VH-VL binders against q9h9l3. Designs and how they scored, part 155

Target 1, 176 residues: q9h9l3
Amino acid sequence: PRKMVAIDCEMVGTGPKGHVSSLARCSIVNYNGDVLYDEYILPPCHIVDYRTRWSGIRKQHMVNATPFKIARGQILKILTGKIVVGHAIHNDFKALQYFHPKSLTRDTSHIPPLNRKADCPENATMSLKHLTKKLLNRDIQVGKSGHSSVEDAQATMELYKLVEVEWEEHLARNPP
Below, E stands for the ipSAE of ESMFold2; O stands for the ipSAE of OpenDDE; V2 stands for 0.75 times the mean of E and O plus 0.25 times the DockQ between their complexes.

## First folded at step 10 (VH-VL)

Design i32 (framework fv_fezakinumab; at its last look DockQ between E and O 0.56; V2 from the best seeds 0.00; counts 0 for: pae E 5.6 > 2)
Fold by ESMFold2-Fast, scan of step 10:
Structure i32 (fold): chain C 176 residues (1-176), chain A 123 residues (1-123), chain B 111 residues (1-111)
Amino acid sequence: as target 1 above (176 residues)
Amino acid sequence: QVQLVQSGAEVKKPGASVKVSCKASGYTFTSYYMHWVRQAPGQGLEWVGWINPYSGDTFYAQKFRGRVTMTRDTSISTAYMELSRLRSDDTAVYYCARSGTYYYDSGPRFDPWGRGTLVTVSS
Amino acid sequence: QAVLTQPPSVSGAPGQRVTISCTGSSSDIGYGYDVHWYQQLPGTAPKLLIYDNSNRPSGVPDRFSGSKSGTSASLAITGLQAEDEADYYCQSYDSSLEGWVFGGGTQLTVL
């Protein structure tokens, strides 16, 4: 059996009008929710929009932040060979410019049993905040100072653990 | 419906640069990665790199870094691949091919492909 | 030099079954990356034949099938027809190269 980690990234706006999402923070937690990685990351392009309300990133966090190329290398070393859990995880992988094997990826925004437990349509894409409130009775992403990627990664792992046995059995019978 | 239309054949001298275009239609251009793959006459397929048309981000195979540049123009749904400092062994058909950006899209498989652009680097 | 290994040629008579192997390593197929297969008719662009190990795109007949085990994948063609004469390429992603990789290609001859 492979080790399992959960990841959540924060992105800032770069490029024309700040429309491009560039990695600015990454948090990775282990199965028990312990932090394995949590760094602010300096994009190679000029930051146009910090998107602070959602990202929690401010200009001060970019001082001494780890350059993207170095951070990416560190992150990929942690993810390699592991089952990686995330919520809408395609956004995190795109920000990392990384392709993780589908068979080792678990996206809590695309797990029908999880939606079923939350009394939501099985094929709908529900927010992490909604699923966490409904299934774990916890409020995350509260306030107006941005989200915590550590908090989001921890919530994502706990959500996955609710359906882990059922979903792993499903995947063994129905490989992706 | 979904189509990738490439520019016509090019003949270049060693040391020159070539720029091949790939015009997409029938889908949302910015929702998929665009790849470039080449095939030397009588040889196999070799991946060159990709561009994300939404962001302009690129990733190139190590062999081509420093010589290849990929760009796009979203206003005309066209991707470009420019290869510089051409050598005779760069003679190949250059294909553009579409892929999903993640597994829950259409995935990283290449579909459709352009018809290819023959680039001949003359002696 | 191709990263994935395929036999250079395979042949069969009409109506027979052939298989084309694709062998990778621990950094690509063995790492868990899916295998895709492309058919290239002479003078044409490659066409997606099988994706994600065993799935067929719309319009590909069920006599084409794919499988994957360990570090290898296989394309099976049953009920061979003359129009199946083509080059076949496997493709995967390699974690150490961080790029898409192809097999060297297999030329299928229908006798």
Scores: ipSAE 0.618, ipTM 0.863, lowest interface PAE 1.8, mean pLDDT 91
Fold by OpenDDE, second read of step 10:
Structure i32 (fold): chain C 176 residues (1-176), chain A 123 residues (1-123), chain B 111 residues (1-111)
Amino acid sequence: as target 1 above (176 residues)
Amino acid sequence: QVQLVQSGAEVKKPGASVKVSCKASGYTFTSYYMHWVRQAPGQGLEWVGWINPYSGDTFYAQKFRGRVTMTRDTSISTAYMELSRLRSDDTAVYYCARSGTYYYDSGPRFDPWGRGTLVTVSS
Amino acid sequence: QAVLTQPPSVSGAPGQRVTISCTGSSSDIGYGYDVHWYQQLPGTAPKLLIYDNSNRPSGVPDRFSGSKSGTSASLAITGLQAEDEADYYCQSYDSSLEGWVFGGGTQLTVL
């Protein structure tokens, strides 16, 4: 069986009016929640909106941030060969300009059994915060300091573990 | 309709550089990746690299690193591929091709393709 | 040279069924990446024929089908027609090379 990691990225706004999401932080944890990677990342484009209230990113974090290309290489090295768990993970991969195989990807925002367990509609897209509260009785993304990608990645992994057996069996019968 | 219009054929001497253009229309240029693929006469397809037209980030096949430069002009939705230090084995038809940024955005499949630009390198 | 392996040529008579294999490795198809297929008619640019292993773009006849298993993929053409004479290429992504890879191409001749 392949090793699992969970990933969560924070993005800042670039481009016109800051509407483009660019990678500014990436956190990766292993199956046990241990941090494998946690770095601030410098986007190649000028930051228009730090989105601090959500991202937790401030200008000071970019002073010694890892250049995107370098960070990307480091991150990809960690993800290679892994089942990657994330919430709305397509946003993370898009920000990384990276393609991970569908068969090795687990998106907790699109796992019907997880929603069912949380008494939510199976086909609805629920937030990580909501699922974490319902299923783990834990509050994440609280306060005004912004999100913690480490905390979010850990929560994502824990959520997945709740339905891992059932979902892996489902995927085995219904490969993407 | 989505179209990729490439520049005309080029004839170059060994050691020279060539810059091929690919003008995109019918879609948001900066929302899709642009790939370059070449095909030597009577040979197969060879991926050269890709560019993110929004950020300008490039990713080249190892074989071409140091010799290829991909750029774009977003104001005219045009991608460029420049290959330097040309040699005879660089003679090929060079294609630009579009792909999505992730699986939900047309994915990593190449569609559509430009009609190709023949680059001939000869003494 | 090509990372993915295809037979150099296949042939069939009109109306017959032909298959083109595409064999990869543990770092591409076997890694889990999907396979795409392209048709290249003589003197033309490649055209997307099959994407994500088995999906047909609009305009592609259902006599073209794709499948994937393990480290290999296959393109099947039923009811072979004269206009199917072309080169066919499989494509995937290689994690070790961090790049897209093509098969060597298969020349299909309609007898």
Scores: ipSAE 0.886, ipTM 0.939, lowest interface PAE 0.6, mean pLDDT 95
Fold by ESMFold2, look of step 11:
Structure i32 (fold): chain C 176 residues (1-176), chain A 123 residues (1-123), chain B 111 residues (1-111)
Amino acid sequence: as target 1 above (176 residues)
Amino acid sequence: QVQLVQSGAEVKKPGASVKVSCKASGYTFTSYYMHWVRQAPGQGLEWVGWINPYSGDTFYAQKFRGRVTMTRDTSISTAYMELSRLRSDDTAVYYCARSGTYYYDSGPRFDPWGRGTLVTVSS
Amino acid sequence: QAVLTQPPSVSGAPGQRVTISCTGSSSDIGYGYDVHWYQQLPGTAPKLLIYDNSNRPSGVPDRFSGSKSGTSASLAITGLQAEDEADYYCQSYDSSLEGWVFGGGTQLTVL
């Protein structure tokens, strides 16, 4: 009876030359795609590069953004005890400075049955955009202003549902 | 092949500061967390905190917040721990240790460890 | 004070089996975090002995084994040898403390 959520994060550049990826938006959806959390987040360091082309983050989003430490606390409370689904989710957890138990983590960029369903090699990594187009016949990330983390989290949950029964049975037989 | 080489023993008076170094070799320094763990004479292991050498982000155990600063120099693959306002119960061997940043990236286990740096605080 | 609880000492004769327990809480082992074990010989740094509850690194004899259940973990040593005399520490991650946590250590004496 573990509840399941999907997460997606957008990052901006901080630190020297904007090379550090810092959390600037996080969206969490439940199994049915309902939004549980969607906040712009102010990094604790000066933003050097908004990375707007990919992140969709602009200066105006930061005006009333939730400070990182507060947002992190809110996000971690939602994730507690949940199976968490994401795409390349290690980047999201690194940006949150958080270790979610591996037995409760599902990464759609690293699920062999999902790759096979998309006619991809088991160890290939495909973008969320391509998997969503191939397997759900939907276009995401199509705007001029970068990605939507709500849209991406919802797509990620729908992708997982395509392989959920098979993958959960596999993990029960082969605990991580 | 993978090695962590620490600076030599230090003797300090109460109220002073100490800065210990840990030079990494044999792996990509910026791909792993660097931790500091201390062990007082005859006692167990106590986690002090970590630094992400890539970002410079740090996280300190609550007991040490306000007294510890962790830094790094990526050009020489070296991590540093500075402990201020030393007191006699800070006498310990201070180890650096490497961990991964996510479970599929070696996870949170510590491997390898440095040989340790003895810091003695006496009046 | 140690976050994870271990017996302070354990002993056995050569060839015997000993077990070292490691008890945590719902915020560390019970939350689902793995347990790792370290062996510390006198005057040396700790060395990774068991990781991810039950895995042995290369070079660790198969007489060392680990397991985890609920909020507790166990290290078993079979065929006890004089060279096994050391301190043993369990380690995990704790979500409440947001940090790496150790047991208090167990001194193994080979009789």
Scores: ipSAE 0.190, ipTM 0.732, lowest interface PAE 5.6, mean pLDDT 89
ESMFold2 (binder alone), look of step 11: mean pLDDT 91; pTM 0.933
OpenDDE, look of step 11: ipSAE 0.883; ipTM 0.937

Design i33 (framework fv_fezakinumab)
Fold by OpenDDE, second read of step 10:
Structure i33 (fold): chain C 176 residues (1-176), chain A 123 residues (1-123), chain B 111 residues (1-111)
Amino acid sequence: as target 1 above (176 residues)
Amino acid sequence: QVQLVQSGAEVKKPGASVKVSCKASGYTFTSYYMHWVRQAPGQGLEWVGWINPYSGDTFYAQKFRGRVTMTRDTSISTAYMELSRLRSDDTAVYYCARSGTYYYDSGPYFDPWGRGTLVTVSS
Amino acid sequence: QAVLTQPPSVSGAPGQRVTISCTGSSSDIGLGYDVHWYQQLPGTAPKLLIYDNSNRPSGVPDRFSGSKSGTSASLAITGLQAEDEADYYCQSYDSSLEGWVFGGGTQLTVL
């Protein structure tokens, strides 16, 4: 079986009035929740909006942040060949300017058995916060300090593990 | 149904000003950016600027700074673009177009577009 | 004058495959900003055709596809039909200009 990792990214606003989302933090954890990668990342463009209340990113975090091109290389090296788990992971890949093979991607926001387990409509898109509360009885993304990408990545992995067997069997029968 | 209804065609003399309106319906007006794009006859698309209907913040392309003013009236979900000191090369169809923000699923692409407003500048 | 470069015209016979290129720079597509495509039928306003490089809005046939690599993007049309005759524009964001930019447009003629 392939190794599995979970990823979560935080973005800041660049461009006019912060409309453009740029990668500012990336966290990657292994199957056990151990942190493999957690870095602040410096976007190639001037930051207009740190989006701190959501991203948890502050100006001080960018002082020694890893340049985007370098960080991207480091992250891609970790992801290559692995099954990558994330929540609404398309946004993370978009921010990374990298798209992992669909056959090796697991998006917990689009797993019907996971929603069913949480007594949610199978075709609905539920938040990571909601699913984590319902299925793991844990509160994430609390407070005013913004999100923790490490915490979110860990929660995502734990959620996936709840339906891993069923979902992997489904994918084997119905490859993307 | 999401719609952008623009004001009618305008004929102006050089040096004059023109104000084009764009009335939005079928969605929350203040939740999306409104862009203006123009197209001279037989030419391509040119981005003019955008406005955040919620805050009223604007950002204009460098070419139009000092000459363009974008405003909005949230009470009637209408965006306005005023272009002053008109020149013959300002003759174009002016479009309003909606784009999303990072708060919503809609991204920084333009959808939908208004049907356009022809502005003719001639002596 | 356009920041993004497109061929002025392309042509194809019905049923054929055509490709329209969109070449940017290190300050727009090259920075990883997404590319969007618009179709403009004669005498009409532009319509969103492809968004975020390769996604189709509802109502757009799967004959249309988009891709992006490096500093360039591409729009592919398979099974060309007469109604596909139109102008096509690519769009992205340029960090140096701090604004959205369009390609010069490509006139597609169906022979």
Scores: ipSAE 0.027, ipTM 0.649, lowest interface PAE 4.7, mean pLDDT 91
Fold by ESMFold2-Fast, scan of step 10:
Structure i33 (fold): chain C 176 residues (1-176), chain A 123 residues (1-123), chain B 111 residues (1-111)
Amino acid sequence: as target 1 above (176 residues)
Amino acid sequence: QVQLVQSGAEVKKPGASVKVSCKASGYTFTSYYMHWVRQAPGQGLEWVGWINPYSGDTFYAQKFRGRVTMTRDTSISTAYMELSRLRSDDTAVYYCARSGTYYYDSGPYFDPWGRGTLVTVSS
Amino acid sequence: QAVLTQPPSVSGAPGQRVTISCTGSSSDIGLGYDVHWYQQLPGTAPKLLIYDNSNRPSGVPDRFSGSKSGTSASLAITGLQAEDEADYYCQSYDSSLEGWVFGGGTQLTVL
């Protein structure tokens, strides 16, 4: 068995009309939900849209934020060789410009047994907020000041643990 | 049908630069990454780098950093690779090749490939 | 030199089975990255033959199969045919180099 971590990133809009998603915060928790990493990250490009309602990122967080190249190195050091759990995790990896092996990747937005447990269609992409409410009876992403990536990473790990035995068995028989 | 059409062969002197083009058709140009791979005569394949045609983001193999520049023009669905300060050992066929944009989806493998552009560096 | 190790040549007679190995390290195949295989006929561009360890693109016959174990991968060709004469390259991703890496290539000769 490999060690397991969960990740959640917050992105801000850069590039023309703020259409490019750039990493601005990353949180990583271990199997028990303890925080291994949580930093605000300064994108190398000018921020056009903070997307504050969702990201929780404000201009003040960019003061003394860790530069992208340094933060990326720290994050990759934690992720390398581990099973990494996330929700719609492709977006986090894209923001990190990082290729994690798919055999070591677990995406809670694409685990059919998890959707089934929540009484949702197996191949639908359900939000982290919805799955957490249905399966853990907990409200996350509450309020108007943006999401907490720590809270989201912790919820993601707890959701995965609900189907871990079943899903790992499935993956062993049906490698990706 | 998906197709990648590359520019014609080039002959350059040491110290010059070369710019190779790759015109895509038959798919949404901005939905896939474009990679560049070279092959010296009688030798193996060597990855040079990639460009995301949507964002313009690039990533280059360490040995080419400082000498290679990848760009694209979305209005004509064309990717470019420019290699500067050419040496005789840069003589190779340069290929463009398409890959998926999802960082953990399908590996990403290269399909299709352009036919290649021979770049000869000699005095 | 190539990052992934392949034998420089392999040969077989028509109808036989041939296997081409691809050996990596703990930073690429051993870390769990997928292996892809390409066929290159003389004077042509490489063509995708196998992707994600064992999957075939449409149009590739089931005589070609791939497998992966530990730090190594293998391409198997059964029912060898004269038109299979080509160079074969494996490819993966290497985390320490942060880039795609190829094997040195294997020249298949059908005797």
Scores: ipSAE 0.556, ipTM 0.846, lowest interface PAE 2.2, mean pLDDT 90

Design i34 (framework fv_fezakinumab)
Fold by OpenDDE, second read of step 10:
Structure i34 (fold): chain C 176 residues (1-176), chain A 123 residues (1-123), chain B 111 residues (1-111)
Amino acid sequence: as target 1 above (176 residues)
Amino acid sequence: QVQLVQSGAEVKKPGASVKVSCKASGYTFTSYYMHWVRQAPGQGLEWVGWINPYSGDTFYAQKFRGRVTMTRDTSISTAYMELSRLRSDDTAVYYCARSGTYYYDSGPAFDPWGRGTLVTVSS
Amino acid sequence: QAVLTQPPSVSGAPGQRVTISCTGSSSDIGLGYDVHWYQQLPGTAPKLLIYDNSNRPSGVPDRFSGSKSGTSASLAITGLQAEDEADYYCQSYDSSLEGWVFGGGTQLTVL
């Protein structure tokens, strides 16, 4: 069996009017929730909107942030060959400008059994916050300090564990 | 109709630089990656690198790092590939090709391709 | 040097079935990355033929099919026609090289 990691990224706004989402923080945890990676990342473009309320990113975090290209290399090294779990993970991969094999990707925002367990419509897209509250009875993304990507990654992994057996069996029968 | 229109053939001497252009139309230029692939006469396809037209971020094959520069002008939906310190073995048809930014939107397969630009390096 | 391995040439008579193999490694196809196939007619640019292992773009006849297993992929052409004479390339992503890789190409001759 392949090793499993969970990833969560925070993005800031760059480009015109800050509409471009650029990677500003990335957290990766292992199956047990241990932090394997947690770095602030410096986008190559000027930051227009830190999106602090959501991202938790402030200007001070960028002072010693890891340049994007360097961070990307470090992150990819961790992800390569792993089953990668995330919530709406396409956003993370897009921000990384990276393609992970579909067969090795687990998106908790698109796992019908997980939604069913949370008494949500199977084909609906539920937030990580909602699922975490319903299934783990835990509050995440609280306060005004913004999200914690480590906390979110850990929650994502815990959620996946709830349906891991069922979902892995499903994927084995229905490979992407 | 999605199209990639490339600049015309180039003849260069060894040591010179060449800059090939690829103008995109029929789609949102910044929503797709642009790749460059070359093919030497009678040889196979070789990936050179890609650029994210939105951010300007580039990723080059190891073989070309330090010698290739990919840029874009979003105002005219045009991507550029510049190859410096040209050698005879750089003689090839250079293609630009589009791919999606992720599987759910558009996969990483290259579609469409430009018609190619022949670059001849000869003393 | 091509990272993916293809036979240099294959041939078949009209109406026959031919297959082109594409062999990768543990860092590309074997790692789980999808395989794409391109057709290049003489004197033209490559054209996407198969994407994501087995999907056909619009306009590609169903006599073209792709499959993937383990570290290898295969392109099958049934009902071979004269216009199928071309070079065929497989493509994938190599994590060790951090880039896309192509096979060496296979020249298909219709006898």
Scores: ipSAE 0.872, ipTM 0.932, lowest interface PAE 0.6, mean pLDDT 95
Fold by ESMFold2-Fast, scan of step 10:
Structure i34 (fold): chain C 176 residues (1-176), chain A 123 residues (1-123), chain B 111 residues (1-111)
Amino acid sequence: as target 1 above (176 residues)
Amino acid sequence: QVQLVQSGAEVKKPGASVKVSCKASGYTFTSYYMHWVRQAPGQGLEWVGWINPYSGDTFYAQKFRGRVTMTRDTSISTAYMELSRLRSDDTAVYYCARSGTYYYDSGPAFDPWGRGTLVTVSS
Amino acid sequence: QAVLTQPPSVSGAPGQRVTISCTGSSSDIGLGYDVHWYQQLPGTAPKLLIYDNSNRPSGVPDRFSGSKSGTSASLAITGLQAEDEADYYCQSYDSSLEGWVFGGGTQLTVL
């Protein structure tokens, strides 16, 4: 079997009116939830909106942040050839400007059995916070410091593990 | 109908630069990546790079870095590719082509394509 | 040179079947990236023929089909017709190059 990791990224607003999402932090954990990577990342463009309430990013974090091109290279070396788990993971890949193979991608916002276990409609996009509370009885994204991408990546891996056997069997029979 | 309309043929001297345009219609310009692909006479297709019209972010194939610049003007739904320091082996038809931006799609397919712009580099 | 390997030419008689191979490596097709196929009629831009290994866009006849296995993909054309004379290109994404890559193209001749 291929190695599996979970990823969660934090984005800040750049470009006109801060509408562009640029990578500002990335956390990657292994199958057991151990941190493989966790760095603040300096966007190449001027930050217009830190989106601190959600991202947890403040100006102080940018002082020692890893430049985007260097961080991206490090992250891609970890992700390449692995099964990558995330929640609404398309946002993370967009921020990384990265195309991961569909067959090696697991998005916990689009796994029908996971929604079913949470008593949610199969086709709904449920938040990571909601699924984690329903299925793991854990409160994440609490307080005013913004989200912890480490906490979110760990929760995402644990959620995937609840359906891993069933979903991997489904994907083997129904390749994406 | 979704359409990509490219600028007309160009003849350039070695060392010059050329700027090709690609005007999009029939869809939301900022929702799709725009790619540039070239084809030398009698040769195959070669990917040059992409631009995200929403952010202005670009990514170029290693072969073209330092010589190619991709830009866009969202007010007129037009993408541009400028190639500088032209050589005779840059003679090719240059195509623009649209792709989706969904990253776990494994390299989204190119559809539609512009009709191409012939760039001839000769002394 | 092209990154993906295709035969330079194939030929067949009207009504017969031809297949065009596309061979990649562990950094593209072998890594799980999808394969797309384009048809280029003489003097025209390429047109999407098959996407995501085996799917047909609206307007593409059933006689065109695609498949993928390991590091390779194939385009099959059944019921071959004169209007199928064209160049055919496969395409995928390569992780090492971080870009889209094409096969060298295959010229189909209907005898």
Scores: ipSAE 0.681, ipTM 0.875, lowest interface PAE 1.5, mean pLDDT 91

